VHH binders against q9xw16. Designs and how they scored, part 39

Target 1, 132 residues: q9xw16
Amino acid sequence: MSGWNAYIDTMTAAAPSIKRCAIVGAADGSVWARTEADNVFKASEEELKTFVALFNDVTQVPAKGADIEGVHYVVPRTEESLIFGKKENTGFFAVKTKSAVLIAVYEGPNEVAAQVRKAVESMQTYLNNAGY
Key: E = the ipSAE of ESMFold2; O = the ipSAE of OpenDDE; V2 = 0.75 times the mean of E and O plus 0.25 times the DockQ between their complexes.

## First folded at step 3 (VHH)

Design b27 (framework vhh_6fv0_2)
Fold by ESMFold2-Fast, scan of step 3:
Structure b27 (fold): chain B 132 residues (1-132), chain A 120 residues (1-120)
Amino acid sequence: as target 1 above (132 residues)
Amino acid sequence: QVQLQESGGGLVQPGGSLRLSCAASGFTFDDYYMYWVRQAPEKGLEWVSTISSSGSYTYYKDSVKGRFTVSRDNAKNTLYLQMNSLKPEDAAQYYCAADEYYSGLPEDYRGQGTQVTVSS
């Protein structure tokens, strides 16, 4: 809980269009850190457990989409360690590291998505290099 | 100048087939994932299919699996959607899209679309 909040702060500083984000355990969806207060990441433990399990076979995800914070997103494609989704002017990027899943929910047009993806992938690289 | 030009739509009876094409120019076509999306008058914009830059990976909306096949010809800068066993719910304006941001919706490099009508 304690040290992981610094990574949340780093991501939101790098991409101001990130509205809410979280770092969760890849095996079980347990929350390690998340945005709080007016920007609280609201996903339940059951939803997060279901979500991180999507990384066990990402090829099944585009057909059905993905649910985050009770919102259903269209997922047009996936990569081995990346799931992203869109719903009108909102979207998310989720990336898997060795032991964590980073989830960032953003608002803005498609041009904003590039900035958010860069921030999330930079943190993914950092955490993988740190052994997480 | 990036351009996408859809064609191949028309009127078919239920159970019929159509092949849609999307001619792309102004960008390096074989570096991009390509998408088919559609909009019916009573519905919002719906994602239909995705194809990877190489064509090795394809993805489909559940309701079109087994009936639609997306493909591409990178030498011709052309994207295709083969639609078989068409149903009335498939009637829509169809658009192709290229997405450098991985957003997956038709705002990036969207063309005018091609109309598909299924009746009778």
Scores: ipSAE 0.221, ipTM 0.582, lowest interface PAE 4.1, mean pLDDT 84

Design b28 (framework vhh_6fv0_2; at its last look DockQ between E and O 0.09; V2 from the best seeds 0.00; counts 0 for: pae O 4.6 > 2, placed apart)
Fold by ESMFold2-Fast, scan of step 3:
Structure b28 (fold): chain B 132 residues (1-132), chain A 119 residues (1-119)
Amino acid sequence: as target 1 above (132 residues)
Amino acid sequence: QVQLQESGGGLVQPGGSLRLSCAASGFTFDDYYMYWVRQAPEKGLEWVSTISSSGSYTYYKDSVKGRFTVSRDNAKNTLYLQMNSLKPEDAAQYYCATDEWDSGFPDYRGQGTQVTVSS
């Protein structure tokens, strides 16, 4: 909690199309930081526990999709530590580090996704290098 | 710029098979993930299958898994979808597609090829 909100601020400043995001524990989905107030990230603890478990085998995710904040997303592909997908004009990127999962939900056309992906992957690299 | 041209659709009976092809041009085909998406009348686009740029990874919608096989020939800039054990719910316009923005859903597609499944 102490200081983790600064990383959320960094990601949202880098990609203003991010509407909501969170940093959660990779082992249990426990929330370390999330957007609040007008941009509150609304996923339940049970949903987050289920979501982070998807990183145990990302290759199984596309067949069934993924649920974030009660919204079911189509996930046409995954990469080794990356799950991402779309539901109409809403999308998300989730990346796993050594100890954390970063989740960013954005709104907009596919053109804005590249900026969101870059922001999330840059933070993933930073946290991995910091031992998280 | 990007051009995608699908072919191979047709009318089959339930349990039948079809092989769809997609000829790609105007971009470096072997650098891109490729997708098959479909649209039934009065419904939205539905993702069906994905294949990585090298062909090493393939993904399928749960309802088509075990029945459909995606493949590609990078030397020929061609994408394929082998469809076996076709069901009435598979009837749709099938599109070959790319995801230029790595957004998680393809946004550029060809004109499509019609698949009809009926007795």
Scores: ipSAE 0.682, ipTM 0.845, lowest interface PAE 1.0, mean pLDDT 88
Fold by ESMFold2, look of step 4:
Structure b28 (fold): chain B 132 residues (1-132), chain A 119 residues (1-119)
Amino acid sequence: as target 1 above (132 residues)
Amino acid sequence: QVQLQESGGGLVQPGGSLRLSCAASGFTFDDYYMYWVRQAPEKGLEWVSTISSSGSYTYYKDSVKGRFTVSRDNAKNTLYLQMNSLKPEDAAQYYCATDEWDSGFPDYRGQGTQVTVSS
C-alpha cells in the first residue's frame, strides 16, 4: 500500500511535461500529496478551497476562468468532473474523484496537453474504482 | 485534412453588428466542440466563445456575453458568430478552431477574418 505520493509519481511519470501536481481533498482543498522541492506545488490553502468549490457548478467557470498558484487561466469549457485552463503555453488539468481533486500543471502545445489530460483521467478512473 | 475558413469580417462603427462564418471540412464537424478566438495587434490569442458539438451548450468570455452569440449548422458544417453592439475593444483578427487533439483546447485555425471598429 503506497502513500499518496506514489500517485504523484505515477502521474508525473506518465506525462513528463507535468511541471507540478497535487492531490487535494474535494471537500476542503487540503493537500494530500504534491510535487515538492524544485517543483513545489505552491497553491495556498485559501486558493485550493476556492478552486475545489468550482466543481459544485462547473458551468460557471468559463465566464471568469480559474486561478492556480496565483496564475489566472482561461477556461474555454468544462465537463462535470473536469476543469482545465490555459495561459500562453502553459495550462492545467483538474479532475474530481469521489474524494479528491487531481491537479496537474504543464507546459507545451495542445498535443502535449492531450497527454497530460490522459494521465490525469487515467488516475481519476483508478481512484474512483478504488473507492476514492 | 482539417480545413477552417473564416469570413464575414469588415469595418463597422461602434454599436454596429457583424456576422462571422467558419466553413469547416476534413473532419466530422458535429463530433467536435468549436471555438472562436481572436488576436489584436501585439496581443496574445484570446478565447472568445465555445459551442458544444450539438450546439446545446455555449460559453462566452465575460466581456462579450450578451453581445455575441455563437451558433452552428451541423448540416452545412458551418460555425457562426453574431456580434452585436460592437466596441473598439472587439477589433481583432477572428479565427475559428476545433479540438482535434482532444485536449479540450482549440486547435487548427484558418487565415482568420478582420473585424475593425472605428468611427
Scores: ipSAE 0.607, ipTM 0.822, lowest interface PAE 1.3, mean pLDDT 91
Fold by OpenDDE, look of step 4:
Structure b28 (fold): chain B 132 residues (1-132), chain A 119 residues (1-119)
Amino acid sequence: as target 1 above (132 residues)
Amino acid sequence: QVQLQESGGGLVQPGGSLRLSCAASGFTFDDYYMYWVRQAPEKGLEWVSTISSSGSYTYYKDSVKGRFTVSRDNAKNTLYLQMNSLKPEDAAQYYCATDEWDSGFPDYRGQGTQVTVSS
């Protein structure tokens, strides 16, 4: 297991409502690690390249939403290093580090969404401090 | 501009019922989760209920489960909260809200409607 896979495990353990998760390169959307097997994160690298590019101008994202794994999400608002979206009882949190984008797709009510955000932001902080 | 306007509050006796409404405008209502939150005197804002964009999923604060029912009419851009078996501890200013409650404090809420429960 790569070091990046360990971070996937850490996030999924911290938030059980996370269904799928990925760590990708912020520059090109290349997959560094992702959930596999029954919970495979199935976004293509082409899609991920488009997704990570959203961070170049997050102010435009709420107007058009965001697509992950072929699913369109409404994006209520954004922050400089945070994009999150909703669709029915599902959603995603995506945070940007110095060199990576962490993406977590989850299912559940408001309470579980908060836990997902904490999980990815905690990892964001850790990786930023580590220089990634 | 996002606008939310609550109504339907009032004074009721314990065990009574109220139906709150929230008129929404200035955004694509049927794309967004809607929330009910409330604030009692000397207390902070607390979450009461959430309903998904289509209304397919509803969630409730434990203390109101079985008594409160959230619903929405997307054709009318209106959010509802049916409150039955009201208790004194339900007394509060009730707000409808949108944006992202579960990711922080909602960006948008109305002026609120007062609910008072007293014998």
Scores: ipSAE 0.019, ipTM 0.424, lowest interface PAE 4.6, mean pLDDT 89
ESMFold2 (binder alone), look of step 4: mean pLDDT 80; pTM 0.812

Design b29 (framework vhh_6fv0_2)
Fold by ESMFold2-Fast, scan of step 3:
Parts: C-alpha cells; sequence; structure tokens
Structure b29 (fold): chain B 132 residues (1-132), chain A 119 residues (1-119)
C-alpha cells in the first residue's frame, strides 16, 4: 500500500529535476515504491532484477553500461555503492542500502545532477540508519 | 585560464595506431578524474575511457577494451590515449574532459582532435 511513497515524495521535493524514481528490493528488484502517473517509472521486473545484481560487483559496470526502462546508459565509472550513468541529456543515480536500491532518473546539466545525487545519497543514509 | 589542449589525431588505415595527448592547465590536474570522450558525425557524445586521479584505476567502453590504453603523467599535467587496432567506427572528434561530478557533463572540455580511419 505504502508508507514507502513518502520517501519518493521526499526525494522529489529535495530534487525537483528527478523525472522518475523508485525504491526497489536489493535482493530481487521488487518495487517497493515508484513515481506514478505522468512520471511513472516503467522498468520491468526482469530489468530491475538484472539491474540490482550489478551491485554485486560495481567495478564491472563501466565496461558494459546499464539498462533502465529499456534505455541503455553509459556508466563512466562507479563508486562503492553508487552506479550512475548518462544518455545524452538524461541520466540516473542508483544507490544500494542494506535492503534496497534507490533509482532516480533526471534530465539536465551538472548542477541538476549534483542536486539529484545529494537527494539520493541523503535517502540512502536515512534508510541504512533505519535498518533498510 | 582553465584549458585542455588535445593533439595527436590524424588519418590512419584500419588496424593502425595513434597516440592522443591532452595538456591541462589552470586547475589542479592531480585532483581530477580524467576522461576521453568522442563524437562522430550525427552522433551524440560517447564516453571512451576514464582514469582516476592517481592513475591506479582505469575504465573502458566495451568496444575499445584491449585496443585502447589510457594513462596520465601528473608531473606534466598530461593525459594520454594509446589507440591500437583502429576500426572505421572509431573515427570521431576526440575530447579530453575533467570533472568532479558523476556525469558526462564536464566543466572542462578541450577543442578536440580528429581521428579519421579510412583506406
Amino acid sequence: as target 1 above (132 residues)
Amino acid sequence: QVQLQESGGGLVQPGGSLRLSCAASGFTFDDYYMYWVRQAPEKGLEWVSTISSSGSYTYYKDSVKGRFTVSRDNAKNTLYLQMNSLKPEDAAQYYCAAGEYETLYFDYRGQGTQVTVSS
């Protein structure tokens, strides 16, 4: 039902340039919450299961990129619990917590990207502290 | 003031080699990840390679792995890309870029150097 929708709302309020986002299970990619209506996050269960498995070894991701919502993103590098990518003027940040993966898709320049990253990392910290 | 100056491009036949250089000035080069990106006619900007600030970590686009090698000389503020076994699909304007942000939108981008691969 929710309460996970409140965290989606918090992230989008902190970074209005987020076009679509989701909170999914780290083990299986199951959707816990996502943006809806005009901003619906459209990744399939199969795609999300493949995507969350990338966190098993993030160092292999830049070689092949990552797919989200049927779009192939170039991943220029990764950090320990962070995968980010670019496709033209669209990009994403994805971070792993103990039990979840947060994915935010945005559109815009570096300043916008930095704001989205901060929102996603703030939520990552909160959820880890909450035991998720 | 902040400048990136690429060089080393040219015309080469398929299977040939080129070594690109990028001279950086106006910023603290050893604090930055450096990138090689390319743009072919009628195509978007495409990431090619990444090298960490120290040079200890390198990453490559899948299609260039084993053929391209990125390196840097922090004492000379210079970034390099050794390109071997060049293919027609490698023909593009090559740019070096620097950034502290986790995107392909870079603060610093040079004028580029052209790589043409043809008979």
Scores: ipSAE 0.006, ipTM 0.305, lowest interface PAE 9.7, mean pLDDT 83

Design b3 (framework vhh_6fv0_2)
Fold by ESMFold2-Fast, scan of step 3:
Structure b3 (fold): chain B 132 residues (1-132), chain A 119 residues (1-119)
Amino acid sequence: as target 1 above (132 residues)
Amino acid sequence: QVQLQESGGGLVQPGGSLRLSCAASGFTFDDYYMYWVRQAPEKGLEWVSTISSSGSYTYYKDSVKGRFTVSRDNAKNTLYLQMNSLKPEDAAQYYCAREIYDLGYSDYRGQGTQVTVSS
């Protein structure tokens, strides 16, 4: 049932502080699933295409930062398949799988952000093991 | 108790150099990413540089790339920032910070060290 939307539901259930979330294609940033209605993930197709391209060379991301939903985030470091950013009490975690990029935007203290990261990384592991 | 103590700031002419130090205690220093952040009097806190726990990976804000070098001595529990070719826009209070929960720099900053660049 809707397939990819079930994974959005799983992540938001595991970390309720996720405010907006999306699963997009790693090659083109096409939206496969996203939060809707009052929690709609608002990034444009052009922004998402630019964002997923950052995973082609994550080492360059901290110098420039990253933009999601028209908001500029400071990215103090990256890992091979992880980009995370901070702006005051808001932040995001984005992880790359073989075929997808998972993006979760959150609001709250650092302990809450740690739960969001765990939820996103758990889903990354699950999807990679499933061949995505 | 986590403690961070910055030093090495001062007054320098444009184009000059300074080396900042951060002495860490109260935690296992070599387990943490460390950051340098700065704040000018009328501006918010600005991230400057990151160094991995081993020192193998470093990251820099675009405006300081090629001019600043972050390094660490884990045996001495000390973080460094070598600042070359200083510009007026680099004038700020500089702080070191410990990463928390892999989520970026923490509120466990030291007292800071002031860098002033005058023409």
Scores: ipSAE 0.456, ipTM 0.769, lowest interface PAE 2.2, mean pLDDT 87

Design b30 (framework vhh_6fv0_2)
Fold by ESMFold2-Fast, scan of step 3:
Structure b30 (fold): chain B 132 residues (1-132), chain A 120 residues (1-120)
Amino acid sequence: as target 1 above (132 residues)
Amino acid sequence: QVQLQESGGGLVQPGGSLRLSCAASGFTFDDYYMYWVRQAPEKGLEWVSTISSSGSYTYYKDSVKGRFTVSRDNAKNTLYLQMNSLKPEDAAQYYCAKEDYEVGYAFDIRGQGTQVTVSS
């Protein structure tokens, strides 16, 4: 129902292997939009608050991993403004913009993961250029 | 074209040390993040350590932190893993892996690995 749901729809259309995703506030993890149909994104606001705080020092993340929807992911490395993780054949990509963090959870092989990464990075670029 | 060759494994007693090496060729070594991954018998691949292209940033699996040190010599196209205070749980085939640039975390494993055995 929010205007931000249009961006969720754009990402899932670009990468159909995205199972669940959300756009949250970078400062506090507040949810702006998330998938809400059969595959609702179920992270709590407290989990998201903890997650977005990881972007304050991404270099600490690989040692500890990251938790999304109560699932612990291995994070082998990070980039400035990018955290990604994997657990078996599932994974996530999270990118930070000026004001938001985009999180996409997917399932599939490396070719699928590459498509998901491109979709979230394209949205990251768009939102940064739009001032978000 | 891309080749990775691991060496330095062997048999060591608990508490012992080994230094693994990975010789890289066929790509611009100093442009890539490199990884150490391992596979114990009847287990899946497990990430162990990451080193940035410059060597300035290193990351470790929590259970090896403080015991293992990854390093690289870009002039020699060689990656290293110094393994101290080895435990029986560290016994595995060790592989070095080049980063898959599209995905980031994908481990492009090319070599046969080097076997680490911890027993007495």
Scores: ipSAE 0.410, ipTM 0.697, lowest interface PAE 2.3, mean pLDDT 89

Design b4 (framework vhh_6fv0_2)
Fold by ESMFold2-Fast, scan of step 3:
Structure b4 (fold): chain B 132 residues (1-132), chain A 119 residues (1-119)
Amino acid sequence: as target 1 above (132 residues)
Amino acid sequence: QVQLQESGGGLVQPGGSLRLSCAASGFTFDDYYMYWVRQAPEKGLEWVSTISSSGSYTYYKDSVKGRFTVSRDNAKNTLYLQMNSLKPEDAAQYYCAKDVWESGYEDYRGQGTQVTVSS
C-alpha cells in the first residue's frame, strides 16, 4: 500500500490497451507515479498543472479540447469528475478523486476504450475509498 | 432501443459533393453529442467529425477540415454530413454514432452508407 507505482501496474494489467498513464496531484498536477521506460508518460508538470485545472469547470472543456503530452485531443463532452478525449486512433480518460487525477492514454479502435475507462474508474473508486 | 440509420452515400467523381443523413430514434437526440466515423478497407475505423448536442460546437479530422460540414436538426432527430471537394481517400463506409467513445463500443445501428470516389 506504500508505492504509487503499484496502482499504475494494476491499471495496466486490467487494461493492456493503456499505452501510458499517470497518477498526479489534483491541486497542482505533481506526478505521484507514471509509466516509465519505453512507455514513459511524457507530460511536463507545467502541462499537467494546466490539465488538472480543467476539473475546476469541466463544462468549458469541449469547446477548447485538452492537451496531454503535447497532443491536442478533441473532448466530445465531460462529466463532473471525468474528461475524455480522442485524436484519430489515440484517446485518453482522466478521472478526478479527492486528492488525485488519474490519466490513461490508450491506442486502438473504439472498442478498447470501454476497457480503459473501466480500469480508470475502478482505480478512482479504490483511491476514493482509501481516502485519496 | 437506440437506432441509427445512415443514407446519402453513392458514387461521385473527385471534386464532387455528397450529403449524408443519419436518422436517430430510441433516445433523446438533443441530449447527446453525435459523431461521424468511417472505415476504408485498408484502414481501421477513423473518426471524422463531432457535433455537440446543441449544434454550437463542431470538430473535424484534420484531412477533412474546410471540405466537410457536420450539422444536425434536433426537431427531426437527424444528423448530416455535407461533403465537398471529395478525394479518392474519402472513399469509405460512413457511420453515425452516439457516445460510442465514452462507452468504447459502436452504438450505431444499421450498415452505414457507402461513399465511392472514382472516375
Scores: ipSAE 0.014, ipTM 0.262, lowest interface PAE 7.2, mean pLDDT 82

Design b5 (framework vhh_6fv0_2)
Fold by ESMFold2-Fast, scan of step 3:
Structure b5 (fold): chain B 132 residues (1-132), chain A 119 residues (1-119)
Amino acid sequence: as target 1 above (132 residues)
Amino acid sequence: QVQLQESGGGLVQPGGSLRLSCAASGFTFDDYYMYWVRQAPEKGLEWVSTISSSGSYTYYKDSVKGRFTVSRDNAKNTLYLQMNSLKPEDAAQYYCAADTYEPGYFDYRGQGTQVTVSS
């Protein structure tokens, strides 16, 4: 949605190494906003519904991994509201707010990952404080 | 100074066992998740296992589940990996790791210990 597009823009401006990202509904995985055009976030609604359900019990995720955009990621550990994964030179961070899940896919080394995590967690804090 | 020192690797036949140890210093060991990761010849770095700071939660790569057991002794600042029923595909340099700044990137790793599995 157009209203939520501004938050996508804010995250990608804060961490330019984010290749693709989305904001989706925590209950159903419905897309509220995502990157488009050359950086289109390609996950299906079925995949996103499965993905957001992982937050119901994050302790099960490391054993199974997680799928985003048809790519299977290794998830070495989780935190209460954070799932992150790695596959070779790519990775993602996903955080849950009261009503949303933010997903950011990136490529690069540890310094890049640190910047992406900071951007996603800053937005998580903002949205929680805004009642989302 | 964060330091991680692995030991316990060696040559073993298929079906054999090894116990790896990792001695940690320079950080508050019992505050951090710890990991075992490995790198086989001509392969990238591969996550193997995770253990929570208290040791209450453990996680494993699917291909090692049921064969490997991770544990820790916080009083000794030591991490362990018990490896049973070793297979040729388990041959790799094994590293213990911590992500004291950023989780999942294993930004602190030791020098590693070599595990060779051959008949």
Scores: ipSAE 0.061, ipTM 0.436, lowest interface PAE 5.8, mean pLDDT 84

Design b6 (framework vhh_6fv0_2)
Fold by ESMFold2-Fast, scan of step 3:
Structure b6 (fold): chain B 132 residues (1-132), chain A 119 residues (1-119)
Amino acid sequence: as target 1 above (132 residues)
Amino acid sequence: QVQLQESGGGLVQPGGSLRLSCAASGFTFDDYYMYWVRQAPEKGLEWVSTISSSGSYTYYKDSVKGRFTVSRDNAKNTLYLQMNSLKPEDAAQYYCATEPYESGLYDYRGQGTQVTVSS
């Protein structure tokens, strides 16, 4: 939906180091919006179903890591409604709202990670307040 | 669980050098970005340096660029920080970590090693 792509645009404007991102359904991992073309978020439907199910018990995730776009990320820890990981010059933040999961893949140093987390958490708050 | 053990701190004169080491165990070291962070008395914890899991990408706090060099030996599960041209402002407890402090994600760190720069 084009409406949902406006939220993708808002996050990438707030944190330009986001390379790819998506908003997916929390229940099933269905893609609501994602970056496209040269920045296409290329997780499979099956991978996304597996990924959103991690939010059912985030305490198990650090032991196993997480897979996004065929890349296995080390997850050092989790918070309620937040999973994040790092691999080489790439990392991700994923946050759960009432009905959605926001996933942002970024590239860059730790100051970039802080900016990406802030952008994703700001959008999480906005969507929760909007009833999503 | 993640275990990190720092060593190599000590007392040096301004302009001196130290090499810090961090021995890692309990996790697949070569899958993790590693960080050096420090905390001076009366100051908050601050990020110093980052190294990617392969060692191919390194990043530094502006005030240490050109003086500090981070490296790692994945075969030995060891992280290093070579500190040259030490200044009094570099005096701090130094920690290795699996997350940088300034990201707001700070998680695992070791016991730390003390770096003191004489007057």
Scores: ipSAE 0.006, ipTM 0.160, lowest interface PAE 14.2, mean pLDDT 81

Design b7 (framework vhh_6fv0_2)
Fold by ESMFold2-Fast, scan of step 3:
Structure b7 (fold): chain B 132 residues (1-132), chain A 119 residues (1-119)
Amino acid sequence: as target 1 above (132 residues)
Amino acid sequence: QVQLQESGGGLVQPGGSLRLSCAASGFTFDDYYMYWVRQAPEKGLEWVSTISSSGSYTYYKDSVKGRFTVSRDNAKNTLYLQMNSLKPEDAAQYYCAADYSEYGLPDYRGQGTQVTVSS
């Protein structure tokens, strides 16, 4: 959906350290919008379906980790609507709304990670308030 | 000032045991998830274990499950890692780290403690 691409642009403008991001359906992992071209979010449909299903029981995720774009991330802990992972200098934040999951992949140290988390959580709040 | 200080590493033979400690100061220790991470020579950092702020929930890397036990003493602001049945693949510099989602607290503030496994 063309409207959803504006939200991708908003997140990447708020946190320039986001390398790739996507908004996907919480029920099935279907891509609503994602970064494209040189910044294309490369996760397969099968991978995204598996990933969004992790939100059904986030307490099991730290033991297994999570796979995004064929990269296995360590998930140190989870919160009820948040999964985040780290692998060396790369990481991700994924947050669940009523209907969507927002995924942002970034590169950089902890202060960069905090900036990315704020951008993703701001969008999560916006979408929840909009009924998504 | 946040400080994390690891200790307890050393040289051990395969099948041996070591107990690592991490002394924490400068923050409310019992409010934070704590982690053990390690870095082997010529490898990247890898997560080993997580313990919740209360100590009620623990998580482990698959290759250390059943051999390592993480624990904490909130009254003493100390994190522990009991390592049993050590393997050569466990040889690494071990670091304790505070919650990754908390900027202002460094992930790997401590100097680390070296674990060597050799005959």
Scores: ipSAE 0.006, ipTM 0.285, lowest interface PAE 10.7, mean pLDDT 83

Design b8 (framework vhh_6fv0_2)
Fold by ESMFold2-Fast, scan of step 3:
Structure b8 (fold): chain B 132 residues (1-132), chain A 119 residues (1-119)
Amino acid sequence: as target 1 above (132 residues)
Amino acid sequence: QVQLQESGGGLVQPGGSLRLSCAASGFTFDDYYMYWVRQAPEKGLEWVSTISSSGSYTYYKDSVKGRFTVSRDNAKNTLYLQMNSLKPEDAAQYYCARDEYFSGYPDLRGQGTQVTVSS
C-alpha cells in the first residue's frame, strides 16, 4: 500500500522464510522501507551505513563477517553484488542495485536459503531494470 | 578427482554414540565450509550441521544442539561429526557435503554412511 513498502511485501510473499527485511540506500544505508510490527527490522542507521560500505569491496567480507541487527554472521562467500551469511538457524542475503541494497533475514536451514536468494535476486533484477 | 568419503556409521541403541568421519580429496579442503546432511528413508535431505573453513564457527539444526559436535582436521582433510545421546529420529543416511553456492543442495556429496538407531 506504500511506495517502497510494496517491494517488501512482494519479497516476503515470495519467500515466507524471510522473517525481516529492508531496502536501504546504497550510498548511506538510509532506510527506504522495512518490515514492521512483529517483524520490525531493527538495524540502526549507523550499522546500516557500515553494512552498505561492505559492497565497496566484497572480497574482504568473508575474512571479517558481517553484522546485521547486532548479530554477527559468518560470510562464507561473496559475489560482486551479493553478500550472504549464516548463524545457527538464521541467515541473510543482501544484494546491491544501482541505488539500493536489499537485506533479507531468514530463519531455517540451508534448504530454504535458495528460495530466499531467488526472491531477493528477482527483486534486484526488477529494481535495476527500473533504474534503481 | 574431487570426492568425499564418509565412514563411521552403524547400529546403536537409543542414548548411544557414534563418530562419523569424512575424508576429502581433490580440492583445497580448508578453503570450504563443510556440511553434514542426512536423509531418512522416504524423506528429503535435511541439514544437520555446518562448520567454517577454519573450524572457528559451527552451526547446528535445533534438534541436535547439545548432542552433536562437528569438527575438522584441515591437516588431514577430514571432517567429523560426534553424535551423542542418539534418538530413533536420528536414524538416516549421513552425508558430508560441500555447498559452494549456499543453495541448500550440495554441489559435492559423498556416498554416505548409514546410521541406525533402534531399541
Scores: ipSAE 0.000, ipTM 0.166, lowest interface PAE 11.2, mean pLDDT 82

Design b9 (framework vhh_6fv0_2)
Fold by ESMFold2-Fast, scan of step 3:
Structure b9 (fold): chain B 132 residues (1-132), chain A 120 residues (1-120)
Amino acid sequence: as target 1 above (132 residues)
Amino acid sequence: QVQLQESGGGLVQPGGSLRLSCAASGFTFDDYYMYWVRQAPEKGLEWVSTISSSGSYTYYKDSVKGRFTVSRDNAKNTLYLQMNSLKPEDAAQYYCAADLSYEFGYPDYRGQGTQVTVSS
C-alpha cells in the first residue's frame, strides 16, 4: 500500500537499536528501500551484489566474515536463510526471502540483538507470505 | 547460577597439541550454540570457533581451519576444542561462551578462561 519505505519504518519502530536497514533484491542486491538522511544505509551496488550472493552457500560465510557499508563483520555462525555478524558494539542481521534480502545494522549491547533479530524475522515472514 | 569453566590450557612448543574443555551449568546447554573465543596479550577479543546446539554445524576462523576441531557432549554439558599444529599466534587466554541473545561478541555468559602459551 505505501511502498517499500513503510516496511523500513516498521522495522525501525519495532527495534529502536536498528541504526540503518535496507530491503534489497535477492538476485542482484538492487535496493528496493533503505533508511535515508541521518541514518542512510551506505552500501554500494557492488558490495550488495557480493553480499546477497553469500546466501547461495551460507556455510562458507563464518570462515571469512561479511562486509556491509565497508565494515568487515565477524560471522560466528549462519542459519539456512540468516546471516548475522558482529564487530565490537555494532552488528547486523540479514535474512533472505523468496525475492529479497533484509539487512538491519544495529548498535548497542548484545542484549538488544534478540529484539533486532525478531524484527527482521517478523518482516521476513510477512514478505514471504506476500509472495516476496 | 550460570557457569562456564574452562580447562586444559598450558605451555606447548610450536607444532604441539592441546585439548580444551568447558564445563557448562545453569542453563539448557543442548539448546544453545557454543563458541570459543580468545584474547592474546595486548589484543582484543577474537572469535575462533562455533558449534551448533546439535553439533551438526561447526565454523572456524580461517587461520585455525584444518588445525582446530570443536565438539560437544550434550549428555555431559561439555564443550571441547582440539588444537593441533599450534603456532605462536595461537597463544592467548581461551574462553568458552554462550549467547542467549542469538549473537556472539558481547556474550552474557563467558568463563574465566584457560591460558595457552606457545613457545620453545
Scores: ipSAE 0.100, ipTM 0.536, lowest interface PAE 5.8, mean pLDDT 85

